# VHH binders against Rho GTPase-activating protein conundrum (conu): the designs that were tried, part 9

Target 1, 207 residues: Rho GTPase-activating protein conundrum (conu), of Drosophila melanogaster (Fruit fly) (q8t0g4r359to565)
Amino acid sequence: VSINALIRRDQQVTGTDSSLVPLFLEKLIGELLRRGSREEGLLRIGGHKQKTELLYNELESTFYQNPDNLDNLFRTATVHELSSLLKRWLRELPQPLLTNELIQLFYQCHTLPSIDQMNALSILCHLLPPENRNTLRSLLSFFNIIINLKDINKMNVHNVATIMAPSMFPPRYIHPSDNNSIAEQVRMAAQCCRLTNILILRGEKLF
Short names: E, the ipSAE of ESMFold2; O, the ipSAE of OpenDDE; V2, 0.75 times the mean of E and O plus 0.25 times the DockQ between their complexes.

## First folded at step 7 (VHH; framework vhh_8h63_2)

Design j2 (from f14 with S53Y; at its last look DockQ between E and O 0.71; V2 from the best seeds 0.00; counts 0 for: pae E 6.0 > 2, grease 25.8 > 24.2)
Fold by OpenDDE, look of step 7:
Structure j2 (fold): chain B 207 residues (1-207), chain A 119 residues (1-119)
Amino acid sequence: as target 1 above (207 residues)
Amino acid sequence: ELQLVESGGGLVQAGGSLTVSCAASGSIFSIYAMGWSRQAPGKERELVAGIDYGGSTYYADTVKGRFTISRDNAKNTLYLQMNSLKPEDTAMYYCARDEYSWGYDFDYWGQGTQVTVSG
């Protein structure tokens, strides 16, 4: 289900204008922060695969029509299952969070000098659809909260960037110049990590 | 198709050391996070150690200071050096790879190598 579709559904259910962040994501992030912000290896450590699959399918099938049920589902899941759910949801969006139109431009920012990358990324963030932009902002805020507790949870910006880069830049949308080149694939992966790192580090300043 | 083949398991006395290895084939090794999990009889599979794309490592509290995870990208091989082994370390040890998150959300597993520590 697309972010836009989720937002529309949320608006129908709540009867109010939303923050343009999917309600389930707000709840998911909230639960992760409450229960997992101090957990070592949050976002890095995977949850039970079958449980994560069930959670994902439940979300997809119900379109988050029952907030109370959603809360219960999240409460019964481990923080690692919830983090796995987050990563999977991002990865399996109908289009990437950074959108089909802009994700390549986001990626191409790696070619810019460091001084220009921030400005370019900021511009691209402003070009995102409002729901994507706000969702990205929310996620970056969440990541920074986690990173601020790095002394406890052992998740610094580099760790979080490494973990989240494939979700931010799904490989199916970011193609190396040569699919048969190991070196190119490695470089691409590194660039995605670096860009994700920059996005996280800049955080609210991007918007 | 990705193949993960563990080796090096065996019987060792408490306090002893053992190194298990995992040979990965069929894909690029260096960009993936790898790890070791173990499963003892009657217990759930648990993460033991992980090493991500950037070389950052993680260890379960139960093995910190005793186990060391490392990788040789040139050989597509993952290692777990286990020192000061305890009977509670007895388990089937599985090599694993994270396909999507470059962390320790493992998607691929080997067949495992048995580690038995006698008291």
Scores: ipSAE 0.402, ipTM 0.728, lowest interface PAE 1.6, mean pLDDT 91
Fold by ESMFold2, look of step 7:
Structure j2 (fold): chain B 207 residues (1-207), chain A 119 residues (1-119)
Amino acid sequence: as target 1 above (207 residues)
Amino acid sequence: ELQLVESGGGLVQAGGSLTVSCAASGSIFSIYAMGWSRQAPGKERELVAGIDYGGSTYYADTVKGRFTISRDNAKNTLYLQMNSLKPEDTAMYYCARDEYSWGYDFDYWGQGTQVTVSG
């Protein structure tokens, strides 16, 4: 389901104004921070595939409706399964976090000089719909907390950017043609990694 | 379709060396993170070593300095060179790929190759 649908559902269930960040994501990030922020290799090390599939299917079957069930669901999983779930959720969105309309512009920032990339990315963040913008802000804040603990968890900004780049810039939206050369796809991956690195380093400054 | 086929396992004396290989078929090998996991008797699978599309490597502390992961993109082959083997390294070794991201969140495995270290 889309971020907008999740936000509308959260408002219906709670009866209050939304932070414009899906409630399940706030709970997922909270659990990752509580149990995993000091865990070596968080985000990089994956959980068991079968368990991650079960978690995702359970999440989708409830339509993210019952916050108390989310707490119980997440307790049954390791932090590495929860990090896999986060990446899976971002990948499975009906449109990317950076939206169909803007993701190509985000990607094309790689062609700009470094000083211009930061300003261009900030402008694009402001153009995002509020729910996408606030969700992105929450994710970048989470990544920066992980990076601030790199001496313990061994996850520096480059590590996090490399791991998360395909979730931020899903390849199917950047280079949709099948059978492209391997060299072209490797270049694209490197560019997405550099852009993700900038997004993380700027963090709150983007907004 | 993707297939991962491991080979090179066997019996090795403690202190010895062994190389296991993984031949990958189909898809785009060079853009994915690849790695090796192992499962010892009575234990859960654990990540042993990984290598991303840019050649950056990861090693579990238990094997660091003794094991070397490498990939040959032209041959679609992943290698794990294991030196100074200990009985504690005895396990089924699985080649793995991360289909859903560029990290070591593996979701596709081969059938494994047994490595047994005696002494």
Scores: ipSAE 0.083, ipTM 0.526, lowest interface PAE 6.0, mean pLDDT 83
ESMFold2 (binder alone), look of step 7: mean pLDDT 79; pTM 0.802

Design j3 (from f14 with E99Y; at its last look DockQ between E and O 0.07; V2 from the best seeds 0.00; counts 0 for: pae O 13.7 > 2, grease 29.7 > 24.2, SAP .742 > .668, placed apart)
Fold by OpenDDE, look of step 7:
Structure j3 (fold): chain B 207 residues (1-207), chain A 119 residues (1-119)
Amino acid sequence: as target 1 above (207 residues)
Amino acid sequence: ELQLVESGGGLVQAGGSLTVSCAASGSIFSIYAMGWSRQAPGKERELVAGIDSGGSTYYADTVKGRFTISRDNAKNTLYLQMNSLKPEDTAMYYCARDYYSWGYDFDYWGQGTQVTVSG
């Protein structure tokens, strides 16, 4: 389900203007912060695959019918399952968070000098649909909260960027010049990681 | 902290088979994606195969159809079954954690086990 569709549903359920961040994501981030922000290796450690699959399917099918059950659903999941759910949701969006139209432009920012990258990324962030922009902002805020606790959870900006880069830049939308070249794949992954790092580091300054 | 120890390497003739193993300790093995990489003299280290915590696998094109990665969580052990070996497969084989299951980012490398394919 697309971000836009989720927002529409949320508005129908709540009857009010939303923050333009999917309600489930707000709840997910909230639960991760409450239970997992101090956990060592948060976002890095994989959750149980089958449980994560169940959670994902529940979001796709059941959440819209019974939003009040979401809290209970998340409460019964481990923080690693929840973080896995977050990564999977981002990666499997019908349209990437950075959108079909802009994701390649985001990626191409890796070719710019460092002094220009921030400005370019900021411009692109402003070109995002409001729901995508606000969702991105919320995620970056969440990541920075985790990173601020790096002395406890051992997750610094590099760790978080490395882990989240494939979700921010799903491989199916960012292709190496040669799909058969492992070296090119690694290079591309590294570039995505660096861009994700910059996005995280800049945070609110992007918007 | 994760410790990895590879074993099973050796000399094998072209067309032969070999299984290398990686014993993991110091953490919960089952929650991590794991992978094999190899490095030949004078060449860069390259991904060979990976397996995530759920058992999904991925392979380099150069070994696809010949190599099989598997894991035994009860034994905290990672395996790489190598069939139809070629001289080009000669390398030091390393076990590592793939903490996203994408095959791009590895950490906690072992010491490696040498695989040599002759003929």
Scores: ipSAE 0.000, ipTM 0.213, lowest interface PAE 13.7, mean pLDDT 89
Fold by ESMFold2, look of step 7:
Structure j3 (fold): chain B 207 residues (1-207), chain A 119 residues (1-119)
Amino acid sequence: as target 1 above (207 residues)
Amino acid sequence: ELQLVESGGGLVQAGGSLTVSCAASGSIFSIYAMGWSRQAPGKERELVAGIDSGGSTYYADTVKGRFTISRDNAKNTLYLQMNSLKPEDTAMYYCARDYYSWGYDFDYWGQGTQVTVSG
């Protein structure tokens, strides 16, 4: 289910003005912060793969139904399963968070000098549709809260960027010269990690 | 479903050599990029070496020139030959499949095998 569809559903079930961020994501981030911000290796440590898949399938089958029921569902999972759910959700969006139209431009920023990369990324963030922009903003804010607690959870900016890069730049949208070569894949991953690192470090300054 | 079982760890003196192996069960081993990661107590897990389905390899700078990754697709087995071992190489070594073929987001199903290097 797309970000726009979730926001429309939120309006229908709550009757309130949309923040242009899916309510399920706000609740998921809230639980991750409440239960997990002081957990060593949050985001890095994966949940059980089968359980994460079942959780994701349940959410998709119910179309992220009643916001109050989300709290009950999330309580059945560990924080590491909720972290895996976040990464899975980002990967499985019908269109990537950075959009079909812009994701290649985001990626190609890796070819620019560092100062130009920051400026280009900010411009691209302003070009995102409001829903995608606000959702990205919320995610970057969440990552920065985790990083501010790195002395406890051991997740610095590099760790978060490395872990989250495949969810921010899903590989099916990136076109390397040789998709099966591990050397090329490592290079591509490093580029995406670097770009994600810049996005996190700039945070609110992007917007 | 892929299952990974590591073996071959143990105690070795500094400067010595050791080979760890990973037996995989599953019909699709040969199509995955595979890797070895390690985690010392209290440290973060790090990618040590990777190998794709075509045999191309990657090594972390800390092990380059000392470690050799290889795969035998007929036996569904991944190997890591470790030479010139240092106390800093002491860690639990994990076999992994690369979720995106990027070497950073492993699917992990084994228990790991302990390698201890004494001075």
Scores: ipSAE 0.000, ipTM 0.175, lowest interface PAE 13.1, mean pLDDT 80
ESMFold2 (binder alone), look of step 7: mean pLDDT 80; pTM 0.805

Design j4 (from f14 with S53L S56D; at its last read DockQ between E and O 0.80; V2 from the best seeds 0.00; counts 0 for: pae E 6.5 > 2)
Fold by ESMFold2, fold request of step 15:
Structure j4 (fold): chain B 207 residues (1-207), chain A 119 residues (1-119)
Amino acid sequence: as target 1 above (207 residues)
Amino acid sequence: ELQLVESGGGLVQAGGSLTVSCAASGSIFSIYAMGWSRQAPGKERELVAGIDLGGDTYYADTVKGRFTISRDNAKNTLYLQMNSLKPEDTAMYYCARDEYSWGYDFDYWGQGTQVTVSG
């Protein structure tokens, strides 16, 4: 299910005061912060794979349920299974969070000098559809809360950026065919990590 | 196409050492973060160690200080050096990677290589 579909469904259920962020994601992030922000290795390690698969399939088959049902469902899982669910949800979106239309421009910011990268990324964030922009903003805020607790959870900005890079820049949209050049693939991966790092560090300043 | 092929398993006496290796193929994006999981008979598969392309490493508490993970990025080969082996380390050892992130939330495994620690 797309971000747009989830937000339209949420608006029908909750009214006109929409945050333009899927309610499922807000609830998931809230639970991860409440139960997991002080857990070592949050985002980095996972829980039982079969449990995460069951959770994801349940959510997709029930069209992400009512808010009360989400709380009950999340109580059945560890924070590491919920972390895996977040990563899977982002990766399984019908189009990337940064959209089909803009993701190559986001990626190509790597060709600019550092200060220009920050400005270009901010411009691209403003060009995102409001739903994608606010969802990205919410995710970056979540990542920064985790990073602010790095002395406890051991998750610094480099860790989070590297782990989440393929969720922000899914390889199928950046590198849709296999290249024989290992060096080229290594450079592309590094660029995705650096761009994700900039997005996280800039955080609210992008918007 | 992603393939993970483990080798180097065998029988070793308690207190001994063994190195297992994994030949990996596929795009760098598919194998950016790799590692080892293990499964003893009748138990769930568990994370042992992980390493990413940049050299970040992670170890489960049960192996910390005894096992060392490394990778040769030029050959896409992953190694797990296991020292001070205990009978409890007996398991099928699986080379693994994380599909949905470049972390150690593994979800794809090779066929495994058996490590048996006696005595």
Scores: ipSAE 0.516, ipTM 0.793, lowest interface PAE 1.9, mean pLDDT 87
Fold by OpenDDE, last read:
Structure j4 (fold): chain B 207 residues (1-207), chain A 119 residues (1-119)
Amino acid sequence: as target 1 above (207 residues)
Amino acid sequence: ELQLVESGGGLVQAGGSLTVSCAASGSIFSIYAMGWSRQAPGKERELVAGIDLGGDTYYADTVKGRFTISRDNAKNTLYLQMNSLKPEDTAMYYCARDEYSWGYDFDYWGQGTQVTVSG
């Protein structure tokens, strides 16, 4: 289900204008912050795969029919299962969070001088659909809260960026200049990590 | 086709050392985060150690200071050096790969290699 579709459904359920962030995501982030922000290896360590699968399927099939049930599932799940759910949801979007239209432009920002990267990324963020933009904003805020507790949870900006880079820049949408070059694939991966680092570091300043 | 094949397990006395290895094939080794998990009889599988693309490492509290994870990208091989082994380290040790993120959210495991530590 697309972010736009989720937002529309949320509006139908709540009867009010939303923050343009999917309601389940707000709940998920809230639970992760409440129970997991101080957990070592948050976002890094995975949860039980079958349990994560069940959570994902429940989210896709029954969340809007029974939102209270999902709340209970979130509360009883481990923080690592919830982290895995977050990454899977991002990965399974019908289009990347950064959209089909803009994701290549986001990626190409790696070619810009550092002094121009922030401005370019900011412009691209403003070109995102409002629901995508606000969702990105919310995620970056969440990541920064986690990073601010790095002395406790051992998750610094590099760790978080590395973990989340494949979700921000899914390989199926990002292509190396030479698909047959291992070196190029490694470089591309590193570039995605660096760009994710910049997005996280700039955070609210991008918007 | 992806294959993870562990080796090096065996019987060792308490206080002894052992190195297990994992040979990976069928994909680009260097662009995946790798790790080791273990499962003792009657217990859940647990993360032992992880190593990401940049060489950053993670260790479970129970093995910190005793185990060392490393990787050789040129050989597509993952290692776990285990020192000061204890009977509670007895378990099946599995090589693991994170397919969709570059953390330790593992999606694939090998068949495992048995490590037995006698008291």
Scores: ipSAE 0.704, ipTM 0.856, lowest interface PAE 0.7, mean pLDDT 93
ESMFold2, look of step 7: ipSAE 0.180; ipTM 0.608
ESMFold2 (binder alone), look of step 7: mean pLDDT 79; pTM 0.798
OpenDDE, look of step 7: ipSAE 0.620; ipTM 0.819
ESMFold2, fold request of step 15: ipSAE 0.212, 0.011; ipTM 0.615, 0.309
ESMFold2 (binder alone), fold request of step 15: mean pLDDT 79, 79, 80; pTM 0.797, 0.802, 0.804
OpenDDE, fold request of step 15: ipSAE 0.482, 0.502, 0.532; ipTM 0.762, 0.780, 0.783
ESMFold2, last read: ipSAE 0.012, 0.039, 0.052; ipTM 0.318, 0.488, 0.508
ESMFold2 (binder alone), last read: mean pLDDT 79, 79, 79; pTM 0.801, 0.801, 0.805
OpenDDE, last read: ipSAE 0.472, 0.567; ipTM 0.758, 0.795

## First folded at step 8 (VHH; framework vhh_8h63_2)

Design k1 (from j4 with S27F; at its last look DockQ between E and O 0.02; V2 from the best seeds 0.00; counts 0 for: pae O 10.8 > 2, grease 25.4 > 24.2, SAP .682 > .668, placed apart)
Fold by ESMFold2, look of step 8:
Structure k1 (fold): chain B 207 residues (1-207), chain A 119 residues (1-119)
Amino acid sequence: as target 1 above (207 residues)
Amino acid sequence: ELQLVESGGGLVQAGGSLTVSCAASGFIFSIYAMGWSRQAPGKERELVAGIDLGGDTYYADTVKGRFTISRDNAKNTLYLQMNSLKPEDTAMYYCARDEYSWGYDFDYWGQGTQVTVSG
């Protein structure tokens, strides 16, 4: 389910004004901050894959619509399973967070000098639809809160950027190669990590 | 063909040491995050230690200070050095690879090697 669809469902179910961020994501981030911000290895440590798959399928079929169901569902999972759920949700969006239209432009910023990269990324963030922009902003804010607690959770900006890059830049949208070049795949992954690092470091300055 | 083959398990007395290893083949080892998990009979599998492609490590609190994970990219081999072993460390130890090349979100597992700590 797309970000727009989730936000429309949220408005129907809760009857509240929209922040233009899916309620599911706000609640997930809230749980990760409350239960996990001081936990060593948050985001890095993965949850049980079968459990994460069940959580994701349940959200896709049932629980996006009812806040009480979300609370009960999250209660059944560890923070590491919730962390894996966040990464999976981002990768499995029908359109990526950075949109079909803009994700290649975000990626191609790697070809620019560092100063130009920062300007280009900010421009692209302003071009995002409001829902995607606000969702990205919320995610970057969440990452920076985790990084501010790195002395406790051991997650610095490089760790977070490296781990989250495949979720921010899902491989199928980065003009995937039909070739078997592993070196090319490594290069593309490194470029996505660097871009994600810049997005996190700039944070609010992007918007 | 993708393979992860563990070895080096065995019986050891409490307080002893043991090194288990994992030979990897069928993929470029150096670009994947790797880890060790363990499972005692009737228990859920738990992550013990992880190491990413940059060499950053993770350890579960129950083993921190006693276990050391390392990798030799030239030999495509993952290691777990286990010191000051306790009976609670008795389990099947599995080598694992992250399917997305990042984090410790593992889906590819070896067959395991048994570690038994007496006493």
Scores: ipSAE 0.177, ipTM 0.607, lowest interface PAE 5.4, mean pLDDT 86
Fold by OpenDDE, look of step 8:
Structure k1 (fold): chain B 207 residues (1-207), chain A 119 residues (1-119)
Amino acid sequence: as target 1 above (207 residues)
Amino acid sequence: ELQLVESGGGLVQAGGSLTVSCAASGFIFSIYAMGWSRQAPGKERELVAGIDLGGDTYYADTVKGRFTISRDNAKNTLYLQMNSLKPEDTAMYYCARDEYSWGYDFDYWGQGTQVTVSG
């Protein structure tokens, strides 16, 4: 389900949604912050694959039938399953968070000088649909909260960036110069990590 | 396993030049800001130079204009070119990783390489 569709559904359920962030995501992030912000290796440690999959499917199929039950659903999951859910959701969006139209431009920012990267990324963030922009903003905020607790949870910006880069830049939407070159794929992955790192570090300043 | 291995240190005469290197492994080098610090006997460790993700550099006032920090991401190597060396530059030089890639807040250090400048 697209972010836009989720927002529309949320509005139907709640009447209004000024945040333009999917309700389930707000709840998910909330739960992760409450239970997982101090958990060592949050986002890094994978949840049980089958449990995560069940959770994902449950979310997709039943959330809007019983939105009030989402909290209970999340409470039954470990923080690592929830974080895995987050990553999976991002990667399996019908279009990437950064959108089909802009994701390549986001990626291409790696070619810019450092001094220009921030401005370019900021511009691109402003070009995102409002729901995508706000969702990104929310996620970056969440990541920074986690990172601020790095002394406890051992998750610094680089760890988080490395882990989240594939979700921010799903490989299927990012094309290396040579798809047959492992080296190029590695380079691409590294660039995505760096860009993700920059996005996280800049945070609110991007918007 | 994360490793930073410094090399290139040695004895050099005042006014001479020396390049120290740091081989990094166990992490994605290109997504980290890196830096050099040094510690002289009886003194606290001090930041010498830093280089961020974009290649922007920082230098301590004491080395500005004499030292050059650089990186080769393809080789996972950090460099410090030291020119016009002074006896005051004598110290153990440490390669360090900046976990924030900003502000040079280092989270990991190598074992260091000794640089000795004779007067």
Scores: ipSAE 0.005, ipTM 0.289, lowest interface PAE 10.8, mean pLDDT 89
ESMFold2 (binder alone), look of step 8: mean pLDDT 84; pTM 0.839

Design k2 (from j4 with D105E; at its last look DockQ between E and O 0.04; V2 from the best seeds 0.00; counts 0 for: pae E 11.5 > 2, grease 25.4 > 24.2, placed apart)
Fold by ESMFold2, look of step 8:
Structure k2 (fold): chain B 207 residues (1-207), chain A 119 residues (1-119)
Amino acid sequence: as target 1 above (207 residues)
Amino acid sequence: ELQLVESGGGLVQAGGSLTVSCAASGSIFSIYAMGWSRQAPGKERELVAGIDLGGDTYYADTVKGRFTISRDNAKNTLYLQMNSLKPEDTAMYYCARDEYSWGYEFDYWGQGTQVTVSG
């Protein structure tokens, strides 16, 4: 399910205009913060794969139902399963969070000096559709809250960026210039990690 | 804090199958991307397979379609199922971790388990 479809369903279910962030995501982030912000290895430690799959499938079946169903769904899961659900949701979007149109431009920012990278990334964030932009903003805010508690949860900016980069830059959307070599895939991964690091560090300044 | 102990190696006939396993240190196992590398006598160590935290897998071209990597977080164990084995698969097989969690560059290795394919 797309971000737009989730937001449309939210509007129908609640009867109000939304913040242009899926209610599912707001509730998921809320649970992760409430139950997991002080857990060592949050985001990095994975949940049970089969449970995460079931959660994802149930999420798609309930996105047009009452918010109480989301609360019940999340109650059945550990924080590490909810963390895996977040990463799975981002990877499985019909279009990436950074959109089909812009994701390659986001990636190509790796070729620029640091100051130019920051400016280019900010411009690209403003070019995102409002739903994608607000969702990205919410995610980066969440990551920064986790990082502010790094002395407890052991998740500094580098750790969060390395774990989340494959979800922010799903490999199927990045088109390297070389043959499909292992070395190019490793280089691409490192570049996506560095770009994700910059996005997190800039946070609100991007918007 | 992270310790890797490989087992399950042995002698097998060409065309046969073998599973090697790697016991990893308990509470930290699920934090790392993990993988297998191998080293034949007189050769440099080569990457064989990797698996990230989300379960996405990677395989070297030389083993793709024949080998399957898997991870059991409940048992803190990494597996490599090797089918259709060839004499050129003879090597010491090492369990490895990737500190940066992408599953493509491994920087810590266990002691290894020998796999020998005859024929």
Scores: ipSAE 0.000, ipTM 0.159, lowest interface PAE 11.5, mean pLDDT 80
Fold by OpenDDE, look of step 8:
Structure k2 (fold): chain B 207 residues (1-207), chain A 119 residues (1-119)
Amino acid sequence: as target 1 above (207 residues)
Amino acid sequence: ELQLVESGGGLVQAGGSLTVSCAASGSIFSIYAMGWSRQAPGKERELVAGIDLGGDTYYADTVKGRFTISRDNAKNTLYLQMNSLKPEDTAMYYCARDEYSWGYEFDYWGQGTQVTVSG
């Protein structure tokens, strides 16, 4: 389900003004912050694959049938299962968070001088659909909260960027100049990590 | 096709040391986070150690200070040096790879190598 579709459904359920961030994501982030912000290896350590799959399927199939049960659902999961759920959701979006239209442009920012990257990324963030932009903003805020507790949870900006880079830049949407080159694939991976790092570091300043 | 093949397991006395290895084939080793998990009889599989692309490491509390995970990208090989082994370390040890994130959410597993620590 697309972010836009989720937002529409949320509006139907709540009847209130939306933050343009999917309600489940707000709740998921909230739960992760409450229970997991101080947990070592948050986002890095994966939950049980089967449990995460069940959570994902439950979210897709039943959330809007009983939104009030979401909190209970999340409470029954470990923080690592919840973080896995977050990453999975991002990866399984019908289009990437950064959108089909803009994700390549986001990626191509790696070719710009460092002094120009911030401005370019900021422009691209403003070109995102409002729901995508707000979702990105929310995620970056969440990541920075985690990073601010790095002395406890051992997740610095590099760690978080590395972990989240495949979700921000799913490989299926990012194509190297040469798909047959191992070196190019490695470089691409590194660039995605660096760009994710920049996005996180800049955070609210991008918007 | 990806293959992970563990080796080096065996019987060792408590307090002893053992190194297990994992040979990876069929993929680009260097762009994946790797790790070790273990499963003891009657227990769930648990993460033991992880190593990311940059060489940063994670260890379960039960093995911190005793185990060391490392990787050789040139050899497509993952290692786990286990020191000061305890009977409770007895388990099947599995090499694992994280496909979708560069963390320790492991999606691929080898067949495992048995480590038995006698008291």
Scores: ipSAE 0.568, ipTM 0.803, lowest interface PAE 1.1, mean pLDDT 92
ESMFold2 (binder alone), look of step 8: mean pLDDT 79; pTM 0.797

